# Ledger of designs, part 3: VH-VL binders against Peptidoglycan editing factor PgeF (pgeF)

Target 1, 264 residues: Peptidoglycan editing factor PgeF (pgeF), of Synechocystis sp. (p74606)
Amino acid sequence: MTMGDDLWGWQNINGSPYLTCALLAPWPHAFFTRAFYPQLPEQLITYLDPQGKAFRVKQVHGDVTLTATEIGQTPLAPDSTHPPADGIISDAPHQGVWVASADCTPVLIGDLIGKRVAAIHAGWRGTKARIVPKTIDKFLALGSELKDLRVALGPAIAGEVYQVDPWVALEVGQSVQAVQKLATEEQQWDHLSTMVNPPVLPDAEPEKYRLDVRRINQLQLLELGFAQEQIAVAPHCTFQMEELFFSYRRTHTKEVQWSGIVSY

## First folded at step 4 (VH-VL; framework fv_canakinumab)

Design v30 (from c02 with light chain G30Y Q53R)
Fold by ESMFold2-Fast, scan of step 4:
Structure v30 (fold): chain C 264 residues (1-264), chain A 121 residues (1-121), chain B 107 residues (1-107)
Amino acid sequence: as target 1 above (264 residues)
Amino acid sequence: QVQLVESGGGVVQPGRSLRLSCAASGFTFSSYGMNWVRQAPGKGLEWVAIIWYDGSDEYYADSVKGRFTISRDNSKNTLYLQMNGLRAEDTAVYYCARELEYYGSDAFDIWGQGTLVTVSS
Amino acid sequence: EIVLTQSPDFQSVTPKEKVTITCRASQSIYSYLHWYQQKPDQSPKLLIKYASRSISGVPSRFSGSGSGTDFTLTINSLEAEDAAAYYCHQSYSLPLTFGPGTKVDIK
C-alpha cells in the first residue's frame, strides 16, 4: 500500500531497531538499520532463522537475479568471493537472501504458495534495466503465480530529495512501458511529472529534477498485473532519517545496511 | 578496449583558467563515477575531485574547492575539469580515473595517460 | 579528512627478497583501502583492492592484508620490473586521500 505506513512496523533486537512489513509477515525478514553495522548477512540471519544459510552476491547495478543454487554454480566476480548479480531467489527452505543498500531500493518478495523468497538491489540503473520485472519473470518460470506474490519496497532515498540530471530521470522513466509508448520526449516528461504520485518532481535548481525510484519500481509492478494491495512502498527516506539509515548521498561513506528475507 | 584520454593541458600564467577534458571509450561511461587525481613533479598522488555516474553530485579537495569545477557530458562520454584562478601550486600531471562502482568496488581501476598543466609566471 | 601514512619512504632491495610496505589510517576505514603501483613516466596501476582482493593480470607475488587502521602490501619475491612507487588510497569517506608513497628501487 502506497497510502500511509500501516504496513510498516519498527521492531527491536537488544535496543537496535529494524523495520518489517506486514505483507511479508509469513517470512522471517528485516530491513536492518545502521545500528547493526558492521554485521554481515552471515551474522544477521541468526536473528531471523538460527538454522538459516545466508546468500549474497557482488552487486554490480545490473539486471541479473540468481537462485541460491545458481550462486554456487556461477563464476565468481573478479577479485570477489561472490558471483555478480543484483537479485537472489531462494530455491530451498532455510535460505536467507540479502541485499545491501545506502539509498538504492531494497526489494523483498515472498511467494505465499510456492514459499520461495527474493531480495533485489534496485538503484536507478537496475530500475532502468527492469531488474524487478525480470525477477518476477524468473519467479513465474519457477512455478510461482503473480497473484501469490507479495512485494515490499524498503527504505531508500526519497523522490523529495533525490536530485538527478534530466537524462537520468528520463531514461529511468522510459523503463515504464506506458511512458516508452509516447511519441515524443516532451510527452514523456509531461506524463512523468503530471501523473498521480508523479515519479519525477521539479527541483529548485535549473536543469535538475528529483526522481522517485521506488515509484518507478511500483509502476513496473503494476504494469505486470500486480494489485496495489500486493505491493508495499516504505515511506522511509534513507537520506532524511540520518539516525536510522546510511545514505551515500548524505555522507559519501561506503557504509551500508542489509535487508533480507528467509524461506521456510 | 577500455580507455581514458586526457587533453587540454599546457602552460598558463597564474590567475588564468584552463579546461581539461577526458574522453572515455570501450565502456558505458554513464555507469561509472569519475575522478580527477593530480601529481606535482616529483611528488605523490593527490585526489582532486569526484563526480557521480549520474552527474547529480560532486565533491572537491579543500585545495581546489571554489576554484575548480568537475562536470560530465554522458551523451559525449566526456569528463571535464574547469580550473579557475590557477596558482603555481596547481602545476601537476592531471589524471582522470574511473571509480568502478558505488556500493561494491570504487578503486580506480582505469586511469588516463595524464595531461601536464604548468602554471608559471 | 582521513590521513594515510606509509612506511618506509624508500627502500632499495635485492632481487628475490620480500618487500613489506605499511599504510596506516588516522581512523578506521574497515577494508576500504587500495594499493597502486606507478612506474617512472607511467600512470598508476591498481594492484590490490579492498585491502586484500587481487586484481586480474597482477602477479600473485603481490598481496595485501589488514583492516581498520593498519594495512600491509607484500611483494613476496621482488622482480626487476617491480621498481616503482607504491601508494595506498582510502575510499571510505570523502575527501578521498592517498598515502605519500613508498619508492622501491632494485639493487
Scores: ipSAE 0.013, ipTM 0.542, lowest interface PAE 7.7, mean pLDDT 90

Design v31 (from c02 with light chain G30R S31D)
Fold by ESMFold2-Fast, scan of step 4:
Structure v31 (fold): chain C 264 residues (1-264), chain A 121 residues (1-121), chain B 107 residues (1-107)
Amino acid sequence: as target 1 above (264 residues)
Amino acid sequence: QVQLVESGGGVVQPGRSLRLSCAASGFTFSSYGMNWVRQAPGKGLEWVAIIWYDGSDEYYADSVKGRFTISRDNSKNTLYLQMNGLRAEDTAVYYCARELEYYGSDAFDIWGQGTLVTVSS
Amino acid sequence: EIVLTQSPDFQSVTPKEKVTITCRASQSIRDYLHWYQQKPDQSPKLLIKYASQSISGVPSRFSGSGSGTDFTLTINSLEAEDAAAYYCHQSYSLPLTFGPGTKVDIK
């Protein structure tokens, strides 16, 4: 059992399960399962808000978050249908913001007072680049206050099974300020592997480690001043729960599930 | 504007090694998955290998597994193919190709001009 | 691996006639099928993506259709510059695979 299990609930639409988080109860939202494949955000939003307009981006595992207005203002490259970004923040009512995942962490955020919402695609590269903290900075620049934000880190590949190269684990770990401030890489490895709920775990295979990307994102949020009660981390693993979630690491096949949240 | 330029091909004896390079320009290289595709003289296209835009995953055709290694240097906008234990049947024009998909490969929308590798004794 | 087969292997066509090329997958690949044109001594060029989606700069006479295992590339009215080899490619699952190609010549 991990903290936040009581915050996560299974819901159902026409026999198909999807996940919600109590922390995001003020907003229509869902972490959809593979059961909704091949429906896209434009169809899925009708389950959350019949009047809603869906926004999505070309996910490039970077650190850019765009507002719904900025998406409309961004020039498209030839043969592109969506601007490159990995996060979206709403800036009007009835805007649904969506991210796709099949192992990367979908992050949904709501502002209790400012009413804006966000969806972020946070794989290891985006996490290393601090996309979640950068998106929080954008919330603050738009007038949100940290104390009013609620963050849910959804189903993703669990640290217990996410095998990575040493440099990936170290570079992602170095995105945490407490780790970056340590004088040597040896001290950084020790901290990442021995701290409470360590984000880096040993692997049976030589020259490999296991990485908990959700834990790294949680640590980044805590360093920004979030209280534990403002953050929910899903216990669900996309790699291990194959009946419910697609996982690219498991199958190497083109299938994703969508997560979204709608402003009101 | 958007270009991929291969280099490193040539004539080599069986059992030897070659390293191919693919220089990318005109786009954000680190945002795209990259592939190697080859074509033997007068034959069809054969997929060789893929590397994800972030280097987090690589995959190979069975015909080259254990002999070829795909890699990339995003700071230099360059893709590589290290070819070891070359065989006569590896003789082909080698193309690098760009993918648009963040999860695995997609359609190959940009191709290089190709570099010829001839394995001959 | 997913095997792609194409038919016909070769066809010689009178200008302005309709050309149809088929691609069959050994298992369902949904719409993860793409078409390429390759002229002699040139690199392949993407013509159609995701079974039926157009590509900027490709003439509207090229169209694609199909899903699952059966796919078709159509050239509504063949022009002289269309003499080339045509390949299908699946991106549904690794390893990626190409069809063996169809050569189209002008009569």
Scores: ipSAE 0.062, ipTM 0.546, lowest interface PAE 5.2, mean pLDDT 90

Design v32 (from c02 with light chain S31W L96F)
Fold by ESMFold2-Fast, scan of step 4:
Structure v32 (fold): chain C 264 residues (1-264), chain A 121 residues (1-121), chain B 107 residues (1-107)
Amino acid sequence: as target 1 above (264 residues)
Amino acid sequence: QVQLVESGGGVVQPGRSLRLSCAASGFTFSSYGMNWVRQAPGKGLEWVAIIWYDGSDEYYADSVKGRFTISRDNSKNTLYLQMNGLRAEDTAVYYCARELEYYGSDAFDIWGQGTLVTVSS
Amino acid sequence: EIVLTQSPDFQSVTPKEKVTITCRASQSIGWYLHWYQQKPDQSPKLLIKYASQSISGVPSRFSGSGSGTDFTLTINSLEAEDAAAYYCHQSYSLPFTFGPGTKVDIK
């Protein structure tokens, strides 16, 4: 996607590369690479906003998004350090919201007028559960208007390499309302595999498919009424770009890269 | 009260099968990855298997791969370990354990009391 | 597979003395190392996570340090209740592995 390609740029600090999106230029933000391991959000925020406070959650691949205030109000489980959620929305200036990834899609959002920002961890389960649309609904409930929102879908495992079982591809595809409205599963498969820039691709292995989770999230946003120009989709694959990104599918290791955005 | 309670252990002959259960209470079970860890009598801890919070992925130690299957039923807040082709070397106390965080730390913050499996002729 | 080694394997200590337990990884594991305490006939208990981070309810006399391949668990002033086996655990890479354990007895 030309629009996605045109919007993405590499930045550098002391030889370590990180990715930014022009659509999010009003906010300090970054999709950090593996070069910043093992730094955590509390340290990484100093590169974006020295006055900023970092917020993060225990990512559980669900559909819950919390505001910074709600994070502070959520009781912690015994020996837990962060409340369970997969998205964070700022509700004051100088709040940095962060998500970790190693294949799942990091989604960063900014509100041009309302000034709030969000970070979302969107793996296939969260995408199936419509975490991104639910987070947009929460923006609207807090006073944001759709036309003022800008969304960047960052580096993630690309559809061309993300092998999944048929039921995963179908259930994630069914999260798209246009697909869900089709009368039969046969029609749903046909639509998902033949539409422009299809989110479901055939696999060489019998009874397997390849799934483009970023494309599904883009389709969900378009269904909500977003203009294409409000959405940026990164062309970068975490699995294929091993010099720049950790990938759980590739290595089965627990290293992650962080993506964050800071309110003003 | 957050707790894990294992059951299903016992004495079993080599080559037979046994299924362990781990009942979780006091927390949102579906939000946590779960592990099995074993300890042979008088020996140290040995990691056995992991299953993601939603059952979407699992991984096994080489010593049990192909013989053991980890699974979970989130509607029943229960973790399972199906053990096939049991060997004398599988004799151990089996613990289920909860992961502390999904990203960054797989520290095991909550452990069950353990259930003893004895593989003996 | 990442191999963890611990030293010493056994230590008998007078109350109030400082105890140091070392864990060494066969390759760099960043800070993905955790420490557990196991008393006789009891389940393991998490003491330290991420090499150096404290756990709620664990006495402040327990501390951890290190990164990469070399890690240390310190008990600043041993209490009678601290007689136990201590294990390090790496969560950097699957399969996860534990150290062989260090047994601490009180004199």
Scores: ipSAE 0.012, ipTM 0.517, lowest interface PAE 8.3, mean pLDDT 89

Design v33 (from c02 with light chain Y32W S93T)
Fold by ESMFold2-Fast, scan of step 4:
Structure v33 (fold): chain C 264 residues (1-264), chain A 121 residues (1-121), chain B 107 residues (1-107)
Amino acid sequence: as target 1 above (264 residues)
Amino acid sequence: QVQLVESGGGVVQPGRSLRLSCAASGFTFSSYGMNWVRQAPGKGLEWVAIIWYDGSDEYYADSVKGRFTISRDNSKNTLYLQMNGLRAEDTAVYYCARELEYYGSDAFDIWGQGTLVTVSS
Amino acid sequence: EIVLTQSPDFQSVTPKEKVTITCRASQSIGSWLHWYQQKPDQSPKLLIKYASQSISGVPSRFSGSGSGTDFTLTINSLEAEDAAAYYCHQSYTLPLTFGPGTKVDIK
């Protein structure tokens, strides 16, 4: 049994499966599957915390994380009932924070001591812009300590199937400080493709690469000083597990699944 | 002022090729997905192709798949449509159009003036 | 692909009367439906987005409603300048599709 596989467990509500992570056991949380579509966070939170209030944002593939209070104080995105952001941090009890995905990485975070939680939408643009490290900085500014944080990177498109243009792979890779410090792009490509569990994989199509966005986010967290045991990476691929997950790359449809976590 | 200006249209014989260009100005071109939409004389609008803001993905209507190629040059703020194996039924005004917002928002808020492509022997 | 149908295909209306155009999708598309106005010899113009949301600079007499499979564009009091073709467009899934259009003429 691999430790990584043991961290992730399937649960069921009324015949519909959802995924949980053992590192986040202190908090009601779920990575919901396509079986819950078209239910929104306002309905889904009742499965986690009947007293909970759901918070969500207009995801714009950026690097902004808002607290639940800041969501109420931030101007609405054009043509939306929610402000633009890609991450949410709780700042009171019974707040559920939610992100939608259909290939982008949903990241759920809990603070064991401070009891605040976060949900982050980390696609390749947000990953390039270091939204996860920026959200960790915000946790620290609110009084959290790094050693108390637990991070789960949920179901997302796997590196083995995520075909991208070379510039996307390179620029996302350059968000990792160990890569950025290398003198030439040739050295950066070599490092990204030959390191342990490389985040950039070869593609059969000329001038294309495959990119592991979850691996890049894991590397960013490790560079911040997280221990490996504080980070869980889901082995689940949204593109390949079509019965369980929507995947925009597979179907080009606007259907999404939601992931959320509730504070105490 | 936000503008899209198409060029490259004209009269061409069946089986030949044309390349259309769309020059963008007044906005950050690299932040928006772009589309080609066509309209045959006296007919309705028909979607042709989309390209993501970063050029990382493209998709085509079945009627043009394998014959047309959409591409972009973000350094030149220019969108292209390479049209090969042209047929009489490809005769239309071709518009380039900007998506209102990235990814999850695909209304077309800015349209070019259109360029006429006539496929005639 | 998702097929959009519009009704009516044509109507001739007296100024100041109310105009209603319907668009039906072959399957549910949520609120991922947009309306465009195209005047003769002009490019299409975005009129209503996400089924019911207004566009800056578009007169308030234009409104949209509906969700799922059934959508409506309403012109509350028709002006002479509103003579145009009106198209619905779905952005729920690829391939993107347009309705066949509704032509509105002034009597």
Scores: ipSAE 0.047, ipTM 0.608, lowest interface PAE 6.2, mean pLDDT 90

Design v34 (from c02 with light chain Y50E Q53Y)
Fold by ESMFold2-Fast, scan of step 4:
Formats: sequence, C-alpha cells, structure tokens
Structure v34 (fold): chain C 264 residues (1-264), chain A 121 residues (1-121), chain B 107 residues (1-107)
Amino acid sequence: as target 1 above (264 residues)
Amino acid sequence: QVQLVESGGGVVQPGRSLRLSCAASGFTFSSYGMNWVRQAPGKGLEWVAIIWYDGSDEYYADSVKGRFTISRDNSKNTLYLQMNGLRAEDTAVYYCARELEYYGSDAFDIWGQGTLVTVSS
Amino acid sequence: EIVLTQSPDFQSVTPKEKVTITCRASQSIGSYLHWYQQKPDQSPKLLIKEASYSISGVPSRFSGSGSGTDFTLTINSLEAEDAAAYYCHQSYSLPLTFGPGTKVDIK
C-alpha cells in the first residue's frame, strides 16, 4: 500500500517465493523464504550468479564483520568450517555474501559506485554492539562514500511480538547515540517509548517489553547521516508469517532461511 | 584441552535442594549454548534444560519445570543447575553438555564426566 | 513433544557382523537427528550429527542415514569395543528428546 510496500517485491523460482528490494536492484540478491530449505548458500548462489563464489561465517551474535579476503585469513571457530563473525563485505567481483536468520535481522548493503556488497546478521546482541555502524565504518575505510550506500533491513521478528526483559530493551536502546546522551535511565526509557515509531513498546506481561530491533538498526543508520530513501525496512514479520518464514521464537526449531547479495 | 567438569552431586533427602556446577575450560564458553542431561541408574538419557550462550533464554523439560533453574556465569566459565523440591525420581547422573552449533546442528559434542545425585530418605 | 522410538531394544551380535539400529520420530524433524554411543560408567560420545555427517575420530565403520521421520545408524563390521548403548537425539524443536536406547552386546 505505501512506499515501503513498493520497495519490496516477491519473485518466484520453480514455485518457491523469495523477496527482493528495489534499493538493491543493481545487485543479484534475495531474502530467501523457508521454501528453499534445506538449500545452503553454495546452492542458492546459482540462482543469483552462476559464476559467484559463496562466503559465509559462523554466526556468534557479535559485532565482527570480515571481508571475503579476511575470511580466508581468520582462524576457524571451534568445531566449525567457518570463522566466527556476523557480517561479510565483498572485496572482489562475483562474491556472494550470506547470512542465516530465523528472527534476527538480515541486513544487505550495496555500494552503487564502489560495487562492493555486505550481508550482516543483526540480532539484539549484534545491534546493541552496533555491528551495522561498524560495518559502515569498514565500507568507508575501503573507499565507499555514505551517499552511495543502499541498505535493506529484511524479514525479522517484529517489535509487536518480540517480548524481552527490560535490561535487553534498555541496553539495545542505549546503542542509539541520541539515547545514550540522555542523563538518566528514566529519560532513556521515556525517549525509547514515546519517539516517532518507538522501538520499545509496552507488553501485557508485567516487567516485560517488546523490542523492534529493525527500528533500532534504522535509527543507528539515520544517526550516521543516511537519508530515508537510502534505507528500506521490510514490513514482514518472521514470527507472524509462518507460511513464508522460519522463526525460532515461534517454533524453537533450528531451521533457517538465507539472505544474500552478490558483488559485481 | 576442551573439558567440562561437573560437581555438587551427593545424597540428599526428598524435598531438599542441591546446586550442581559445571566448569568449562579450553573454549570460549560465552559462545556456546549449554545443556543438562540426566540418566537414572540403568535407564536412558533424559534431556533436562538448556540455556542460550548469553543467558537470555532458558527452557526446561516438563518433569523439572518450576523446580529446577539453569543459569550460567560467563565471567567464570561456569554453568549451574539449581535443583529444588527434589524427588526420588530425580536420582540420576547429571551431565552438562555443550551444543555444537547455534543455527545448524545442536548435537552435544562435549560432555562432562557426570555427577551423581541420589535422592533418598 | 517429539517422541523418538528405537528398534531393536537389545541385540547380541557376533563380531564382524553388520549392525543396524533404527530411530523413528513422531513427526518430521528434517535431518536434525544425532547418534551417541555410551559405554558402561562412561559419558555419551557423539558418533554422527545431522543424520549422516561423520565426527572426527569416530571409526569409519559407523554411518548414519535418513531424513524426516526414519533414521538408521549402521555399524558395518562390529568390533569388540562397540559393545555399548546407542541413543538417537533430536534437536529440531524444544523440548529436546532422546530415544530410549539400543543396547548392543557381543556374543
């Protein structure tokens, strides 16, 4: 119905739906649905770029983003074939970068001029640790300019259903510089709960809150100087849209969907 | 080098409490989900509880829900199981176990040696 | 709760014979099934993860197969050291559950 709906489009491969974002149109990309399970990035990349090489990491809910080259240079996580990180930036053509999710926010980024891309796994811990701003800093260090970046925040658990403890909501909220600058925790709670499109909502259960992690990531990007038209936030909730997405909070199952983007 | 060592087991009367500890070494404890699994004498394995790597979520088997509490102290690389309202049916060897993967397989790749809890009068 | 059933409960096998143990889930669990070996008075040891993936240090005579609801653990040539209880375990959903176990003895 709105501009947000216009940016997000459903595509189909052999009857299986996947989501794309118009802001990322220059790059082969997809937010794949549960219909593609159990295909892995090495298989999924063939739908985007038959010449592409897939890169992935052992997601640990931290704040580390590695370039494709750094992945080959980083020690493997214990009992894993991949190094520990939660974001990947391409540093050559035909590199597909991938993140798995089942409620955490998959963030895909492209640089219109520099042509590099990134995929980030942003759950509440990564968001608290500012993984998205840290990844943007890496883009800038590699020669990208902020005005050339396009960011899509994909399907994730919506704030309307994401129940958390107060300390989680406050600590994630404090990752926003405007919030952190307020003198008291009481002022921080007030700001997070009353601002336009508040990222913290009241919950029916006493001493619980609901948290919009995508909104916090959007606020972090805006404070870096991004224009609204450079950021797309998916309206899709993984918890509520069970026919399309896996959700750990809903089912407590280990199945995930993958999101990826390929550099040119 | 990667090890889990349980302690705190013993003989306890019905209705009493006992706290088990599991000391982890040789890996980054805060990166792994942890579980408690028990085994009654001569019986099979029974899953008891899970705690996420950061302590943000916990889940319990129905048989212990409301009586047992799983917790962890990542600064001390230690997992705990607080057992309240103990019953004869809780008599078992208690193992702590590490999950292999967050998103993929939650196979238990590292197990402690177990600590025996005997609930008797 | 996902219920796992194992067959057989017990078997006594001659050395060098092939052993097959089955695990059936009450609902589809994809490939999120793991196999463990437990010898008397010892901790369980992971043998196979995600239905069919081998574990470093586990002899190649152990293999796993299956998906959905039906899973099999195979020991292609039983050795004396393989006398143990074998358990399947699903990690598809909470609560996590184990099968009741299969005891393998050597004749």
Scores: ipSAE 0.025, ipTM 0.558, lowest interface PAE 6.8, mean pLDDT 90

Design v38 (from c02 with heavy chain I50Y E99D)
Fold by ESMFold2-Fast, scan of step 4:
Structure v38 (fold): chain C 264 residues (1-264), chain A 121 residues (1-121), chain B 107 residues (1-107)
Amino acid sequence: as target 1 above (264 residues)
Amino acid sequence: QVQLVESGGGVVQPGRSLRLSCAASGFTFSSYGMNWVRQAPGKGLEWVAYIWYDGSDEYYADSVKGRFTISRDNSKNTLYLQMNGLRAEDTAVYYCARDLEYYGSDAFDIWGQGTLVTVSS
Amino acid sequence: EIVLTQSPDFQSVTPKEKVTITCRASQSIGSYLHWYQQKPDQSPKLLIKYASQSISGVPSRFSGSGSGTDFTLTINSLEAEDAAAYYCHQSYSLPLTFGPGTKVDIK
């Protein structure tokens, strides 16, 4: 049982399912399913806020988060329509911020008092680079307080099926400060594989591991001082739930689903 | 001035090896996935290989799997294609090309001038 | 693998006439279809991305349309400099594949 199990609910629009999180109830938001493909954020926002403007970035699996204003101020390379980044924070009302995924974790955040929202694309590379903590730092720099933030980690590839090389599991695990401070890699492996709800699981194939990227992101948030009640982790696996989600690991196709949240 | 310049092509005997280089300038090389695309004389385009921006994942066309290796050195802004077990049918102009988007390989917005590889005795 | 077929293989067109090139995919590829122009002894140049999106520096006479399995590249009024080979390319699934090309000549 995870803390997030009872927080997640299916909604429907014109026969197509999408997922919401009770923790984000104050904001129009959705983790859209494959049923909405090939609609883009500019169309999807009309289901959430008819007055809303959609903001998105060219996702590069890095650690950069831009505000909506910064997106407009970032010089574009020729023929680029969006600046490179993997997170977006709103800085005005009626701004919808969006990220695409097909296994990587979409993270949606809302500020109950400061009224700003964020969307983050957190695959294993971005998680290793600590994009979520860096985005939280940016919230704090803009005047948000940690106690007012609510975070939902949406549908992503589950740890139980996400086979990775040892160096990937170790380097992503080392992004957790409690792990990084341990004296030896042997101690780091032990901690990652034996802690409560371990983010690193054994694999049947020799010299392979399974990695729970959402669990790593949850641990990073807990280290920043978040209470467990401020964080919701979706139980949904994009790889295993074929009818609902695209998964690059499963099919190697370019189809994605979008997740977004709109500021007031 | 965004530019890709290939080098390392030439005449090589069947069964031998050759390494191609692609020098990038005018953009942040480490932020882009890169491709190799080839074109046999008088024929069409054939995708050969792709590498992620950080070098962590590589993909190949079936015709070259096990023989060719794509790699990159982000500190030198250089892409490589190591070609082993060369065959007559590998004769082509080899282009390096920049990935337009992130999420696997995509459209190619910038192309090099190409380097000719001729496999003959 | 996804196979792309182009029609016609070759066409000779009078200047100012409209040119239509078709690309068909062996299975649905959404809008993950791109068009390239290659002039003799030159590198390919991206003309249209994602089936219908324009590229800066490419003349407005070039346009793309379609989705799923059927795609079209249109040159509304052919100019002399448009004599070239045209290729479609799908990025929907690995391995990436190109169409066999359509050669456009003027005379």
Scores: ipSAE 0.173, ipTM 0.657, lowest interface PAE 4.7, mean pLDDT 91

Design v45 (from c02 with heavy chain L100Y E101D)
Fold by ESMFold2-Fast, scan of step 4:
Structure v45 (fold): chain C 264 residues (1-264), chain A 121 residues (1-121), chain B 107 residues (1-107)
Amino acid sequence: as target 1 above (264 residues)
Amino acid sequence: QVQLVESGGGVVQPGRSLRLSCAASGFTFSSYGMNWVRQAPGKGLEWVAIIWYDGSDEYYADSVKGRFTISRDNSKNTLYLQMNGLRAEDTAVYYCAREYDYYGSDAFDIWGQGTLVTVSS
Amino acid sequence: EIVLTQSPDFQSVTPKEKVTITCRASQSIGSYLHWYQQKPDQSPKLLIKYASQSISGVPSRFSGSGSGTDFTLTINSLEAEDAAAYYCHQSYSLPLTFGPGTKVDIK
């Protein structure tokens, strides 16, 4: 049973489809499809909140999350108009926070009581570095409580097709504390490949594996104490659903789709 | 200080092999895609190969496909180019270059100083 | 593969004169076109990214324009230090390709 299909719904604006998640219903939000290219967050936010201000960062596949205020206080990345980071948390009403993707996982988060939202760009590098747990720590430092948070892991390259080198699968897997605690790499491989909904799958090509990055992020959230009902994982694969999503792995072109959420 | 330093160039006979290295410092090497670009004496720039930031995929120019292998060791902040079956037309200065990010500036913002490979008998 | 063509191949210019270099792509590449400067015995240096975006530390006399298949690099008032080869580069799709280059000399 695909635990997420009933939470995810297609919406349409001006003939173009976009995806929403029921767990994030309190906030204007969207996982936009390729149909909205080449529109940028400053334009896309008008579909969600005409009063909203868009915030974005220079994504560097790291583990840094900035608040909207901190974005204005952080030095710009070299040759960029935005500071380097891979996550953004709102700290005022009507702030839209945005991340770009073409295979990496866009993560949108809302706080039901504290009313702050976040967007995170989580590829395998950021996932290994635990950007999502670090962003949750930042929510807690700002006054949020875990029980009030809702997390949606959006369209990304699926484990069924994400071929990686063994060291990538192992290092990303080791970001899960239950895995890290095992005494040997042999035990770590065994756990990653035999657990319920295993994040590491065998590949037909020798010396390669397939990696489910969204599953690793879900496991990290569960370890923090999230209930499964607080987390939604999209069943959509950017690589396989070419009519709807850009995928760098599939085409090697530079187009991206944007995902965003707006505070109130 | 962000820098890339190539090494391993030299004079080699046709049909032989050579391995180039590119040492990165001053930035998080494992967050960036890396490229090799070459330039024959008195000629223009020719793109050779790319490797993803995570080492999970590679792509090659048709002129080197099947003979050259790009690889990286993120624990050592080093990029490699293994060159097999070298030909006279492979004679060039070889540069490593950083492609910052496919979500942002994908231009080559940082270049090494280059290392000369001369294939002659 | 996407082929990039540059014109002129060579240009000899008086100081303070305006220099215009054109790059044409064999198919539409949007704005995924970048310009580099290479002085003798030096590595290439990024001048302009995404057809028209400036680079920190690059003098304001350098500017880029264009989209799709036709792109231009302009040096508004040539200085002696600008004598170099100039290359366009597309990052729209693999394989990545460079133009053949334009050499700019000072008279």
Scores: ipSAE 0.013, ipTM 0.497, lowest interface PAE 8.1, mean pLDDT 89

